# VHH binders against F-box protein At4g00755: the designs that were tried, part 11

Target 1, 377 residues: F-box protein At4g00755, of Arabidopsis thaliana (Mouse-ear cress) (q8lg03)
Amino acid sequence: MDFVNNLDTDTSLSILSCLDDPSDIVRASAVSRSWRQFVVKYSLSKNLCLKLFHQLSNVDHIIETSNDRNGESSEAGSSSLMDTRLLEKEHRAFALLARGCMSSPIESCIADAIRASSTDNYPVESILNTLEKRDRIGRTPSYWSSTGQHKTTVPESLLYKLIGDLCLITEVSIHPFQAYFQRGHPIYSSHYVRFRLGHEKDNSPHYNNSQDKKGEPGKSSIESNYVWTYTSQEFSMAQENRLQSFQLPEPVLCIGGYLLVEFLGRVQTQEMDGQYYICVSHVKVEGRSLAKSFRVENVDDNGKFGLKVLSYNDPKKMEEMDAEAGQDMDAEAGQSQLRNLEQLLNLLHRHPLDVVDYVWPDESDDEYAESEDEAEP
Short names: E, the ipSAE of ESMFold2; O, the ipSAE of OpenDDE; V2, 0.75 times the mean of E and O plus 0.25 times the DockQ between their complexes.

## First folded at step 1 (VHH)

Design g5 (framework vhh_8fcz_2)
Fold by ESMFold2-Fast, scan of step 1:
Structure g5 (fold): chain B 377 residues (1-377), chain A 124 residues (1-124)
Amino acid sequence: as target 1 above (377 residues)
Amino acid sequence: QVQLVESGGGLVQPGGSLRLSCAASGFTFSNYWMNWVRQPPGKGLEWVSGISGSGGSTTYADSVEGRFTIIRDNDKKMVYLQMTSLKTEDTAVYYCARESYYDILTGRYGMDVEGQGTQVTVSS
């Protein structure tokens, strides 16, 4: 079909502007030279992206790695050639971006734990414990704990770096911690949880510079160092020992790659001191990371940013990327093992073998009692 | 308008070598990935190799990996395909193609193909 050549521009644009699928627009551009020129000339891929995610209107410029000359200026061309080049570049970038947002697999998206609003018994009960799907290491509990508070209204928060600077988030899952070693097995949770997505402020420390302080309580407010561009509704937390999944009403595009989890309304006091605590054993984020295809550069105070295209996917390059992802997964497994070792060492320093407290079996062996109970019919 | 002119094809014995050339004009050559694609007799187009605008990155189809080398000279606006250890199955018309868009449907780079290509025949 070659209706683009046979119909007026308004009629052709009206028909093609009804396409809601990035694949349909790319298919149209592959039909003929005329269709491709039309798709490029009228920015159909860019317009589709803006319809799907209005935040993409904040793309200030596009940088393609394949066209990088290491600071060499491009040859001066005619105005027409420069306009065509810009439209072609926009078509390629936004077509890939739309594909990534609509068709990329849903995967786990947390890259790193940055810090908590507070931490009890640091570093043993740090945010780092929430990266693994567990509530114990051997006989030793594994969780993040806030410091104690007398007021129910004091919020707590956990800050994470997402995989890549562009990530489409669909779901956040929280596992509250149940203190199986305490009488009554209390669950230290909150009434509500709320999520924020955003980026670092220009005057805040770089993510790389903050790596030396991962999990450490911040010296300044988390909120003062970040700009939150999205804030979710307050989700009700069930007071249950299970991974609770909170689906966002619609997928949210995070530009900048930071997630803040806020815990609102304290529920549970500790018998020993009468203070309210919030404890979490696991945090999981699911979404579509665009890290393999894109980087975000220079997010300004108005939210405008540079979109850097790292690669366009072809079958050969996808195989190469999969191999690299496998290596990253092995590295992440190694990091998990290192964190397990560090946690174990910290616990041994807290409870050396030559320091033995007299502990009631019901306080230290609750997991054995539960195992025996579960074995019963 | 984009012009791409291929040359260097010919008849070669199995195990032999050939170097294909592509002369580009009508665009800022260093801003685009350049590709080699081929069409064997009675078959569709098959992607062979690609090279980034700066020449810093190269990719190859599994069937030619280790045997073919893609290079470019941005000052001369040329891209080359150095073919070694040629096999009978490498017989095809070879086309030089500018990467102008990404084809999401096929998962491959979309290309402007100009000219008639250059015939490579590998036979004893």
Scores: ipSAE 0.000, ipTM 0.106, lowest interface PAE 20.4, mean pLDDT 73

Design g6 (framework vhh_h_nbbcii10_fgla)
Fold by ESMFold2-Fast, scan of step 1:
Formats: sequence, C-alpha cells, structure tokens
Structure g6 (fold): chain B 377 residues (1-377), chain A 126 residues (1-126)
Amino acid sequence: as target 1 above (377 residues)
Amino acid sequence: QVQLVESGGGLVQPGGSLRLSCAASGFTFSSYDSYALGWFRQAPGQGLEAVAAISSSGGYTYYADSVKGRFTISRDNSKNTLYLQMNSLRAEDTAVYYCAADLEYSRSGWYEYDYWGQGTLVTVSS
C-alpha cells in the first residue's frame, strides 16, 4: 500500500516524521518514484539531520565532487529544474551526513598536536609527548609540562588537530603525569579540565605554516587564530595516575577540526622551586570522523560554511576498497612513527645517556623489545 | 573601590526556592574585561565550599556537583548584579553564602578570588 498517493500531504508528513533513522528516510525514497519525490520535495533528510544536529543549519552550500555530465546537462534550464536539482543534492548530502553522525564507527580522532599555552624545557617536555600512550621512553620520562607559576589561577591549554573537518566527538581522555623520579611521586595535574571545539579564523591555513615547529609555542595567541563554537562544562580531575575519561553529555559535532583542552586550577607544587606545574602524559579523543566523506570550506564570520562531499559510498566499504587497493598502512600509523623518531632525537639531544645506561641495559628501554641495540655499546 | 553586597537570604522549607543577589560597585560587568564571578558557601562547622562561577562574557557557567541541576548562576550587566537561583533546596544547603570576584582571572574558576562580600545566611529547615 502506497499511502503517499492516497493521503493528503499533511497526513503523509506526519507519518514520515515518525522516522528517526536517516537510513529509513533513504529506504523510503527507494519505495517508489512518488515516495522519492515526496522525500526530496519536503526536504525530509535535511530536516531530520538539522533536528539531530542543529549546528548543520550553518551549511551555506553543498559542493559535490562529481563528473560534469551524469546524463544530460541542461545548457539553459528553468529555475524550477535548477531548484529540483538543488533539492536532490541536499537530500543526498544530508542523508549521508546524518548516517555518518549516527552510524560511523567510534575511533581515535587526534591527527596531530599543534601547540601548548606554555612548555617547560622545550622540546623535551612538549605537547608531542601526549600523542602516545606512555609516560616514559626507556629511562627518560615522557610528558608535557607547563611552565612554573606562583598562582593557582593561571590556566594552561593544549591544542590539537582532529582527523578531518567534521568529527562527532563523544569522549576526551586525559592521563595526568606522576613524577616517579621525584621524592613523594607527586602528580602534577589540575582541579578541572574543560574542552573547546572549533575552527581556524577565516579558514586560514595556520596549521600548515611551515615556519612553526610542531609543539613549539606560537608567536600569536590561540584566541587570535581560532573560533571556539563549543565549550564543555568543567570536569573534575581525580588526582590519580590513570587515564581518566570524560564523556560529553551529548555527542558534539566539531566543524573545522580543532580541539582545545584547558586545565584549570593548579594543584601540585614542585619541592625544588615551590612553583605550580601542570603535566600530562597522554591525551586521547574518541568520536566519529566524517573525513572520508566530507570537507568543510570557507567558514565565515557567522559560522556559515561550504560542505564538500567527497564520496556517496559507505565509509566502511570505502575503507575496505582502500585496503584492497594495496594501501598497506594508514596515514595515522605513519605519522605516529615519525613523531616517535622526532621525540627520541629531541631526548637524545637534551639528556645524554650515563655509563650505567650502557652497563645495565635491563634498566634502559625496558618498554621496548629492541633495547639491546640501543642500550649496549 | 570594589565592593560586593549580598542579599536575598533567609529561612526556606526543604524543596523550596530562593534567589540570592550580589550588587557590585567599583567595577563594571563587561565582556571586555577578564574576570570571574562566583558564589561560595560555608556551612556551620565546615570549611568554605565553591558553589558556582560565571565567566566575564556570561556565556560559560560552572557548578559544584552537589548543586548541579538545582542552582543557576546568572548576571545582569545593566544592574551590575550577580544572581544565584536556588531550587529544590535541602537541609545540607544551609550555609552563609558569599559573593566573590577575581578581577585578574582570564577564565572562569574557583581560585584566588580577590574581593568578597559579607555573606548572606540561608537556612533550610521545616
């Protein structure tokens, strides 16, 4: 039974408005030509998507990466024909977007570390150390450290680039650093942690500035280069040496692909200087990345942006096709290997190994299988 | 000269509501200034506890877990006044409530508030 042909538009809209799954709207559009025309005409995919993720009301226009001729191109078409093509385009894009936000696998979403508000003993104690789940490299501690402060109120922040321009963030995890090499094994943490999500001002390529080293403090303020569209509550940090997970009350769609982690309220002084420090060994972000299907272009002063559709194929199927095409490693694994090498070189330049490191290799690089080649002269 | 004056305290029954006000003078509630405004309380025989804070822009608010969902912090720039709306009050909310300002703090938080009011007593009792 085809109720779209037999009922008035108000009744049909009421029935189809009961669909909460974007995939059901797509299935409805496949039932018949009349159902498809109805779904497209009344923008049901777009309306459901906007109901679920209000930030997507800021999509100004949609750009499709497609062949310039998919059939017949009207050289001089009517405005009505152009409007129909726009509605079809919106239907496809918003249906895929909603599916991505609801059905994409939850994964690790940090692409790179950009900079910290301050860094003590750069480059040894840089933000780059937070990208890997470890608190040491061999016998050398691995963590980010702020500079020392006399006041507890001075905040610190860590800035990260997320995988892709559209990422639905569900959880951020922080591992405070415990100084196992200091008397009393103090934990240098903060009372609270807060998260911000946003984009670069005017979609500027500040992240790709080749003059700035990864993890090095920037010359310009973070506030001058980024716009924060979401700010979380302040989460209480337990003063414990463990990875602490902070689940956002609702998943948050990040448009622009930047995360700021803010640390508020200093807790621990260093015995040697009496100053407060904040130290972190690991930061992890979990969410649903839409990077394989979408890009964001030209975010303006009002938050409006262009949505570029890269592919209408299933992201999971695309990953399988990419693997079958002979891609033997992902970009994330490659970047991790480069970061590990850069971190090791920086450590070797700052802290030369002692004689005991060469004589007693079991106490050097006990975390790595290849320690015999690195510790033994 | 910076001064904070609390008002609105009193006796209220459990489950009731009360609104506290803090009138500020000597500085202006402005989004251009970096400062934090907050409410603290001290129950009989207990230490000072942070209750709520609001940023200089008014866009970001923070609450202690014990009051989250029940208390709402807000401000009125035209009246230069900070408010704390207290709903679903419990006997354990009985305390002297203090308004505080940290005029050097660039982000909202509980720490090193420079200016304090005299306090207003809230008693939750049948």
Scores: ipSAE 0.000, ipTM 0.101, lowest interface PAE 21.3, mean pLDDT 73

## First folded at step 4 (VHH)

Design A1 (from d6 with S101R; framework vhh_enristomig; at its last look DockQ between E and O 0.08; V2 from the best seeds 0.00; counts 0 for: pae E 15.8 > 2, placed apart)
Fold by ESMFold2-Fast, scan of step 4:
Parts: C-alpha cells; structure tokens; sequence
Structure A1 (fold): chain B 377 residues (1-377), chain A 119 residues (1-119)
C-alpha cells in the first residue's frame, strides 16, 4: 500500500500524525521516496519530539559533525535547496533524539559531585562521599553532612553533573545516613526531598582552573550560576536506613546536565549539641543518557540552545562497540579509584592508620554503642 | 604524633572553683570535637562535657550550670571551668578526642589530672 501517493495531503498527514513511536516514523520514511519526502516535508520526527518534550521547541539550530555520512559538504546555491537541507537535517537529528529518549537503556546517570549548600567538617563529610554505595570505609563512616542548624526550616542542597548534556531522568534515589556510632543510632534525614534539573547560566564553563574544586563549599549561591528548567513535587522521606527511590511521575528531559537535590524540613537533632543536621550516604540517578549521540551548546537566558549531533549510529550498538574495546569501563574505574583515594587520604589525615585507642579499641565501633547509651539494658 | 595533656587539677574545698586545661598537639585541633571525661575511685568512667568543632557545647546533667567547656583554637587548648564543686566531683579528669562527630567514641585520651574536693 502507498496511500501517500493515492490520498490528498491532509488525509495522509492525519494518518501519519497518528504515529507515536519513533521507530514507526523511521520505518515510514524507508517505505518509498514519497513517504520519506512526506515525513521530511511535514517534520513528523520533530513534531513527535515536541509532543513528547515541549522544551525541545527551544532548539535554535542543529550542528552536525562533518565526518557524518549525511553531513553537508558544500553550501547550497538556491534557497529551495537550503530549505530542503534544513528539513533533512532536522529529520535526522529529531529522529535520533526521539529514538534515544524512548529506547536507550536505563543506567546510572551521575558523572560527578559539584558542591553542597553547606558541609560540616569539610573535607571529611563532603558531597563526594555520596557517589559510592556505602556508609563506611572499613570502620570509618562515609557520608555528607550539612552544617548544624537550630531552625527546622533551613533547606540544604546537593549539586551533581549528569552524564552528558541531554539525559532523560526517570528516578532519583537517596540513602539517608544512620549514625551507627552515636547513641540511639539516629537517622539524619529531612521531611521532604525535591529535585531540579537545569543548566549553567550564560554558557560560561563552571569548572576550570579558576573554579572551586569538587565538594568544596562555594563562595557564590548555586542559584546565581544555574537556571532550573524543571522542579519536581516534594517527595516524603522515610526515617529509615535504606536507599529510598523516588520515581518521577513522567520521565524528564534534562537539557544542560545538572541535577539539584533539595532537602526540606530538618528532623533529627544531634544529642551532643542539640542542633539539626541532614546527612546522606548515597545519591543515585537513573535515566537514559544521550551523551554518545548529542551535546548541548550555547544555552542562552531564554533557554534557546544548539543541538550538536555527534553520531547517527545506534546508541545500543555504540555501547556494544565500547564494551568490546573496554576503554570506558577502565576510565570509569579509574575515576572511582581517584575519588576513593582522595576520600581515604582525608580520612587518614583525620583518623591516622596507626591510631591506638587504649580505652576504646577500634573493634567496639562495629557492634557497640555502650558508652553512648547509658540507658541500654 | 597525637598528644593531649591535661593540667590544672588539685585540691579544693566544697563550693570552690578550678580551671582545667588540655593542650593538644599533632593534629588539626580546630576540626575535632573534644570531650572531658572523669573517673572517680571505684566508679565507672563518665562523660562530663563536649565542645564541637563549631563551638557548640553539651553537658552531663550532673554538671550542667556548674561547669563551662571552652576552646582556644589559636592555642590548641581546651578548657573546663569548674564552679560550685562538690565531694562527688572528686575524680581523675581526662581530655579525649572524639573519634566520630557527636559520638562517645574516642581515639586519643590524655593522661588525666586529679581533682580532689575535700571538706
């Protein structure tokens, strides 16, 4: 059947506009030259993307790498040819983007920890501790802690860089910290958690040789350097020592690659000083990273940006090629090892390896809180 | 080399006052919570007071309102100002570095300084 040639334009557009799967639009474009020209002419791939993610209306222009098979080799001499080339470019880019958003594997999406709103006992209790799924290194506790506060209403936040500039985020997980070494084993949590996704202001690089190092308290407000394009509902946090997963009601496309985790409503005071703290041992983000196919460039104050296409190869096929090479796995392992070494050196500085306790042996930290729990039977 | 050295102990009459000092060396004093503990003859060791790295203080109920803990980070020194002393305050007083924030777990202790409240 070839109804595009046999029906009027309005009827054909009505039928093809019912396609909601990016794979179906790609298959339709492969049926014949007439079907492909119709899909391109009426921007069906772009329209599907805009239907799925309205913020993609902020794509100002598309940049393709010159080594791509469908890349432009010369300038068009006619305005009609330029219009056709622009529509073809849009079709390729938005078809790949829709496929990536719908079909890419769900994986861990945090690339790095940037900063916290506050940090107690920096650098020992820094945001860097939240990148690994643990609450201790040997017997030494590993967590991020806010500074102490008397007011329950003072919020805290943790800022992360996501893998790539385009990520479809499905879930954020938070593990609050239980102080197993304190009397009563308190869990330092908040009443609510809220998530924001966004980008850096004014396209300036945030991280270079003049910026704060990872995990260091910043001199400027987080809000002064970032624009938040998405804000979630406030999710209730349980007072439990477990990884708590917060599934977003709809997957959210992050343009710019930054995540802010906000903690609202302090719950737990520390017995020794009576102040409220918020502590976290682990943060995990799950979603679909489009980093292998796309970059975002020149994000302005109105949210308009350039979409750069890196490759039109299937992201799943690219992952298989990368896995066979083994290079990415080694690089990720090396980055984790560097973070672990940095954390270990800070812990050794504060709690030296040769520490000898003549009254409290190290082994008491594993099972006992006897000196902290005077009322324990 | 981490060292804690207490001083200022001695004999006083009931109702008297003493100021204990703890000189710290071999670590970054300002980043640690530091506590005072005491052990009376024939009794178990008991916590007296803690001052956090941020300067927040807490006290055992038995000494609250009578003792004041303070620190001088420039001098790497911890103080315990003791007033309205009672016979039951007689003990060896120890300065201890808190191993983990807000805990009663310690990795280094001083040698102690004896406080005797005699009628």
Amino acid sequence: as target 1 above (377 residues)
Amino acid sequence: EVQLLESGGGEVQPGGSLRLSCAASGFTFSTYDISWYRQAPGKQREWVSTITSSGSTNYAESVKGRFTISRDNAKNTLYLQMSSLRAEDTAVYYCARVKYRGSYYFDYWGQGTLVTVKP
Scores: ipSAE 0.216, ipTM 0.646, lowest interface PAE 4.2, mean pLDDT 79
Fold by ESMFold2, look of step 5:
Structure A1 (fold): chain B 377 residues (1-377), chain A 119 residues (1-119)
Amino acid sequence: as target 1 above (377 residues)
Amino acid sequence: EVQLLESGGGEVQPGGSLRLSCAASGFTFSTYDISWYRQAPGKQREWVSTITSSGSTNYAESVKGRFTISRDNAKNTLYLQMSSLRAEDTAVYYCARVKYRGSYYFDYWGQGTLVTVKP
């Protein structure tokens, strides 16, 4: 396919600008040297990525190791040579990004649980428990609980750090907690859930004192310290004890690596105090992580940043190499086992040797309010 | 009727000490784990310390080495000895009863006592 060589540049650009899919532009750049040169010269990979993921408009420059310092000043006296090197660098980075967004495996993307808007009985019922897939560890319940509220309209939120600075998020899953130890086995769901993706605020130079403790503003709101570049629709959430999955209408590129899960509309009161609670046993986020290929650096006051390329290896091949190295156990399974151990150690540290005394040995005949004919949620 | 009544709060200078008390009634105090929590203005409620029915203690990292929890089962009273107080310890302090999982879970709190650490 060499028709680019036989056509004027305006005609070739018209033909190639009809490509709407980053995969097609990446494939076109692999057809021949002439096609690759044309894709590079007219920034077709960069421009299509920007059309699909507007968050990339804040990328100010591309950072590669060692390329920016070598002999450019002594040899790159020609502005045409410098332009070509810049365009080639941008093409490599955005072509890699496009392939990663289309080809990386879908995996769990939560790296850490950061903070909840409220937590009852801290630390026992903290956000850390939502990283565990099971609703109990042995006989110890595993869930996050909000504080109680008399109004149904008071929202709650959970804040998570994602794996790496660039993730293409496809799906968020939430498992509401059923309090099997309470009469009626209530489920503390919410009416709706909403997701926000974004990054931590870049402090202005006038706020970055050497003594942050002196004069540091209070942090009473999670939203005051984050910039949300995506906010989902409100998804209806069922009052059901199951993992509920919410597929985003289109995959969303998260730059900066933070997820906020908002719970809207309280449903269930606790019998003993008449207050509404929200309780969650598991949160799972799935997407395509680009953490092995990219970092975000040099954020400025306008929110512009440098996109650092860590490796130009095929993201699929990098994933295959990691999977082959860790063939004995899936990464999700390994994280779950670590979280189980951490939760148990926290419980034992808080209540050494006495935990067993509070779990009835006869788990089947306890005087729980277990009426099978009462469950109609 | 379960009641938890906190007392002993007040104003103190940094580096000072206070002793908080929590008088319990309406339940068999000696068989329950009891905790101290605190809530600073505009912040979430924060766990401070727990003492088990067997007398084992643990503490939040922010207060470890400075605060000492104790109980007197004969007086149905929980204590928190606070030393080397800092401005960040300013909060309303609550005592709370906790019953573990696998039985009827209910959460009783006192009305709180204010501790203010002023420069």
Scores: ipSAE 0.000, ipTM 0.177, lowest interface PAE 15.8, mean pLDDT 72
Fold by OpenDDE, look of step 5:
Structure A1 (fold): chain B 377 residues (1-377), chain A 119 residues (1-119)
Amino acid sequence: as target 1 above (377 residues)
Amino acid sequence: EVQLLESGGGEVQPGGSLRLSCAASGFTFSTYDISWYRQAPGKQREWVSTITSSGSTNYAESVKGRFTISRDNAKNTLYLQMSSLRAEDTAVYYCARVKYRGSYYFDYWGQGTLVTVKP
């Protein structure tokens, strides 16, 4: 029954606005030309995307790459035709975005480790180690360590770049490091973890005037260069040597592609110095990347941005094409090799002066030779 | 800020004695192992001695029986008593804070104090 043609506009809009699945909006737009025109005219794809992902309210405009302009004849059509073209463009972009958010494979979303709030033995205990799943590389421990603190309340943070400007994040996993080389094998976890998602501040020279915002005295230097559009609740972290998964209450669309992991409340002291440390062997971020389909451009001071559509191709087909093209380049082997090389370089950049072979004296077992005094008979 | 400041260096005759000091600040001195190193002209830096937080001591073979490492935790000061000094003991002497994270490393160094053993 073609209710779009048989019902009043308000009733039709009310019915179609009850669709909570983006795929149903796409299906509705495929029913007929009239249905598509209705879906486009009333921006149903956009409205649903905004309902699902409030962060998309900051989309200022949509940018399409010139290659898909095959059909737009340059005829200076009436203002109404321009409006229709804009609505069509908007529909295409938000329909693609909705599809990507629903159908893109769940994958690891970390591209790079950017900065730690502190590092005890840099570069040996750097944030880069958190990209490795293993807590050991050969015989060498692999973990990030904070500096030591006397106060448990001093937080730490790890900053990561995500694989795309748009990523739908669902879960963050953290593996607290167990120092198997220390007496008692202490686990240097935190009481709580919190996550922030956001973008880098536009360092365009026009921001010269905000020098006078005395940064709140407690914000780490890392927080000053980023705008956090999402902040999670505090999750309790167990003092356990395992990868612990923290499911976000809802999938969060990260715009700008940065994740901050905050560690709150120090738990474990190091015996040697009595200070509290946080150590992490691995961080994993899981979600759906839209990096193949979208780019964020020109994020302004208000967080408004241009949404650039890179391709309307099915992200799955692009992955298949990349997989076919990538059968020749062991790109995972190359990135693993580069990471291994960076770790090796970091190992080699151990100042030769700092590798003093500290020969601990072997605790000579003082074999107390109990002189059996042979009691002569 | 963590600081280590060596003092007590100077010129001494062979067979003479000298006492070096390393003043520590900016950290809980009593909880750390502290080491002495030395670097002779044109040579690599070499380990001389370590004293643990518990007061255990260790020495390089070249200085055993001649040098004594000690600490005063109340003064945040490390000492190196050197006796029977030899020409080969001529070096810049450094104190260093020891850390252990699967291996021993030194996270802070002093600026050093020069010891010259000359006839």
Scores: ipSAE 0.503, ipTM 0.809, lowest interface PAE 1.1, mean pLDDT 84
ESMFold2 (binder alone), look of step 5: mean pLDDT 83; pTM 0.828

Design A11 (from d6 with R97K K99P S103R Y104G; framework vhh_enristomig)
Fold by ESMFold2-Fast, scan of step 4:
Structure A11 (fold): chain B 377 residues (1-377), chain A 119 residues (1-119)
Amino acid sequence: as target 1 above (377 residues)
Amino acid sequence: EVQLLESGGGEVQPGGSLRLSCAASGFTFSTYDISWYRQAPGKQREWVSTITSSGSTNYAESVKGRFTISRDNAKNTLYLQMSSLRAEDTAVYYCAKVPYSGRGYFDYWGQGTLVTVKP
């Protein structure tokens, strides 16, 4: 039964290395002391993670919070004791990471909109409009618009911050904007969309320390401040007024927490000026956030980083404690509603309201119902 | 209900000037962006200029520096001052109410006024 004791090391390793499920590795480590020692000694949890996510080969070191111990660790001086402690630490961290990647709930992963490559009529047509699932506020359109271009080959991009430093991304959804208020109801979109995932460059100013306002066109190139570790295929975008979902061929582990959406090949000119525009009403990203369990520290120019473990506790229990506190989720919902109100007020300051604004005929308005109660909590 | 009535067109020599007017009724003129468009025989309608409710102006590249859009909210009237006119400016000129200052759906077109630039 115990093949670890009865077979040579190479044969035992070959058998155990065929395990693709983190729970199988955990079960193997529970069979006996010999199996546990073998799983730890040969780094099976780490090897599984590296097999699933090659980016994890860039983990330089693992940092654990001290709440799981008395705070006293033996100075020992024994190299074998230090090696054993490192292997146990790696086993714990990578086993938790694999579990998180496979069993964490699928959720919306955008934390913030950072900026666009260009913005027409800033701040009215900014990237901030893409955070909400709508194409209008009352009769006022809500979308991001690029500036106009004469050439079809000029790309545009939208930059987002993801929830947490580690997020397994499965799907990106884009809703192109249809100008329901223009003759022929044109859809201002692109032929293709491509996604990049990555992190801020070492020595670049942190977003919170940037002189650029959130959503404002940047004074520096997006690519000069970020390193893209993943680039997707070019997905064909249907020229249709609907939320279009793009499944990544394989889930991608984002280290650093940034997403770039690139729009390629302009398709629609505006009658008014004959220029090509790209407009988007909504962007949604789905994946498994590991923010409750992990942080990423000190990503260098070679992609090496520190993996910080925040807790080995059940993330669901942590969420239940957060929900019982109740304040953080209410504050985040309040910030979203406040942002919506600020966008509306910017538009209203430009156009003082009168009776005609409430009764103006727009035949397309009935197709997009919005809850006014949700705008004013 | 909503009406836009253009006037001021006519024949002019190259390098000459004309002032077009658009009288608006049936809506609160001061709160809306209003645009000038033109259409030459056999061609598509082309945007010329927009003035926002706040008084900000924008122009097509072909007319920048030659045309000036303005509004008189007390008279509910939009103007287009045209100078240095060229043969290519020959068109019927229309004013349109813009529902959104950036792009708008141009469903409130006037009857138009013909501008002819003859050598």
Scores: ipSAE 0.000, ipTM 0.235, lowest interface PAE 10.9, mean pLDDT 75

Design A12 (framework vhh_enristomig)
Fold by ESMFold2-Fast, scan of step 4:
Structure A12 (fold): chain B 377 residues (1-377), chain A 117 residues (1-117)
Amino acid sequence: as target 1 above (377 residues)
Amino acid sequence: EVQLLESGGGEVQPGGSLRLSCAASGFTFSTYDISWYRQAPGKQREWVSTITSSGSTNYAESVKGRFTISRDNAKNTLYLQMSSLRAEDTAVYYCARGSYRGYFDYWGQGTLVTVKP
């Protein structure tokens, strides 16, 4: 007989609680019916997930899609077994969640730029410019700029929507902007950067069906519409023109899919006005998106939410199905092309005298630098 | 077509005051930073003042405390109130769409301010 039948419950729990890998718990549940029932009864997958990701304690209920539900257990055929059905459902969901958090590929996780705390010269210096890995388009600089400030203590922030409602974030990268067209080539950065992850408040509808453009200044403060469930340490920013990567001490599970980047402590004044600015050319977020397997529903003001399971299929099979459909890749390509077109149109609108120079990007950075310096007021 | 049209220049004696206006058309005025620049005879063009879309104001050190920039978004008009004028303020004053970062997509024809004793 297996050891689950041969040992007392406390001893069996002690042995199985030594399993720190979710895949080992799944393997244990496959050994026999008795092992599976034990794993399910004592919520081993759920308990491991809660130990690894404390945010999952806020799962209020689990919702399964009809095509992935194992509805044919003979033991689940009675209403008196509702507790058993719930435990089985929890086991499946949390086992899948643990696998996703540990084995999903690390990828770029920004879906959209939402807004900045302030924007100079909107739409030219908007947060939308930070989505691309560049500091210029032809002869025209590409960056987000805050408005100027006299005080070093005024913070700025950039708000992003992540891919999916559940995303395990490992790293955030920031590229400060160096004004190559200004005397002394100043770098407009901050002393520190801090990251917050969270969700929209339950009573804060978004303008999804409005004329509202991405990156446009909003009338509402960020604090009034979002709940931040994670706040990182303050990371020191090097005052250098390079992409700087900030690895989180531990991967953080974002529930709700919003990231706030906060810039703290202004460093660089602009020579002509003496005011402090913060400028960023690129923001990148890396993590494991669980969007293919999970959705989050009804996040309340206490952080409680419904976890919706979309599929229990192998991640490789899901990737193959997504590739065969091609719709998501086509949509992403279309959005990227639209952003590039919008940036090109903004570029053309910036130069009324020599539009041709911007349609055909400058092949000489030296020529651009000289022309910009000579044209400078 | 985007246009900026300056007015209000003229001759004034030292210590006097003038108010310049810039009428904007062809774009959403309220969403842009707008700046004043000037160019004195025989000198390079210099930045004077900027008002951001949010209403924040910035001034060149040479004009701080003497000039006040303001905007009326309902009228699509920018203003520069100049007081305590000095001989060195003599210049053609230009309205420009954008900040003093040296990147302007549109500017006006200019209005001449002459400070004579």
Scores: ipSAE 0.013, ipTM 0.256, lowest interface PAE 8.9, mean pLDDT 76

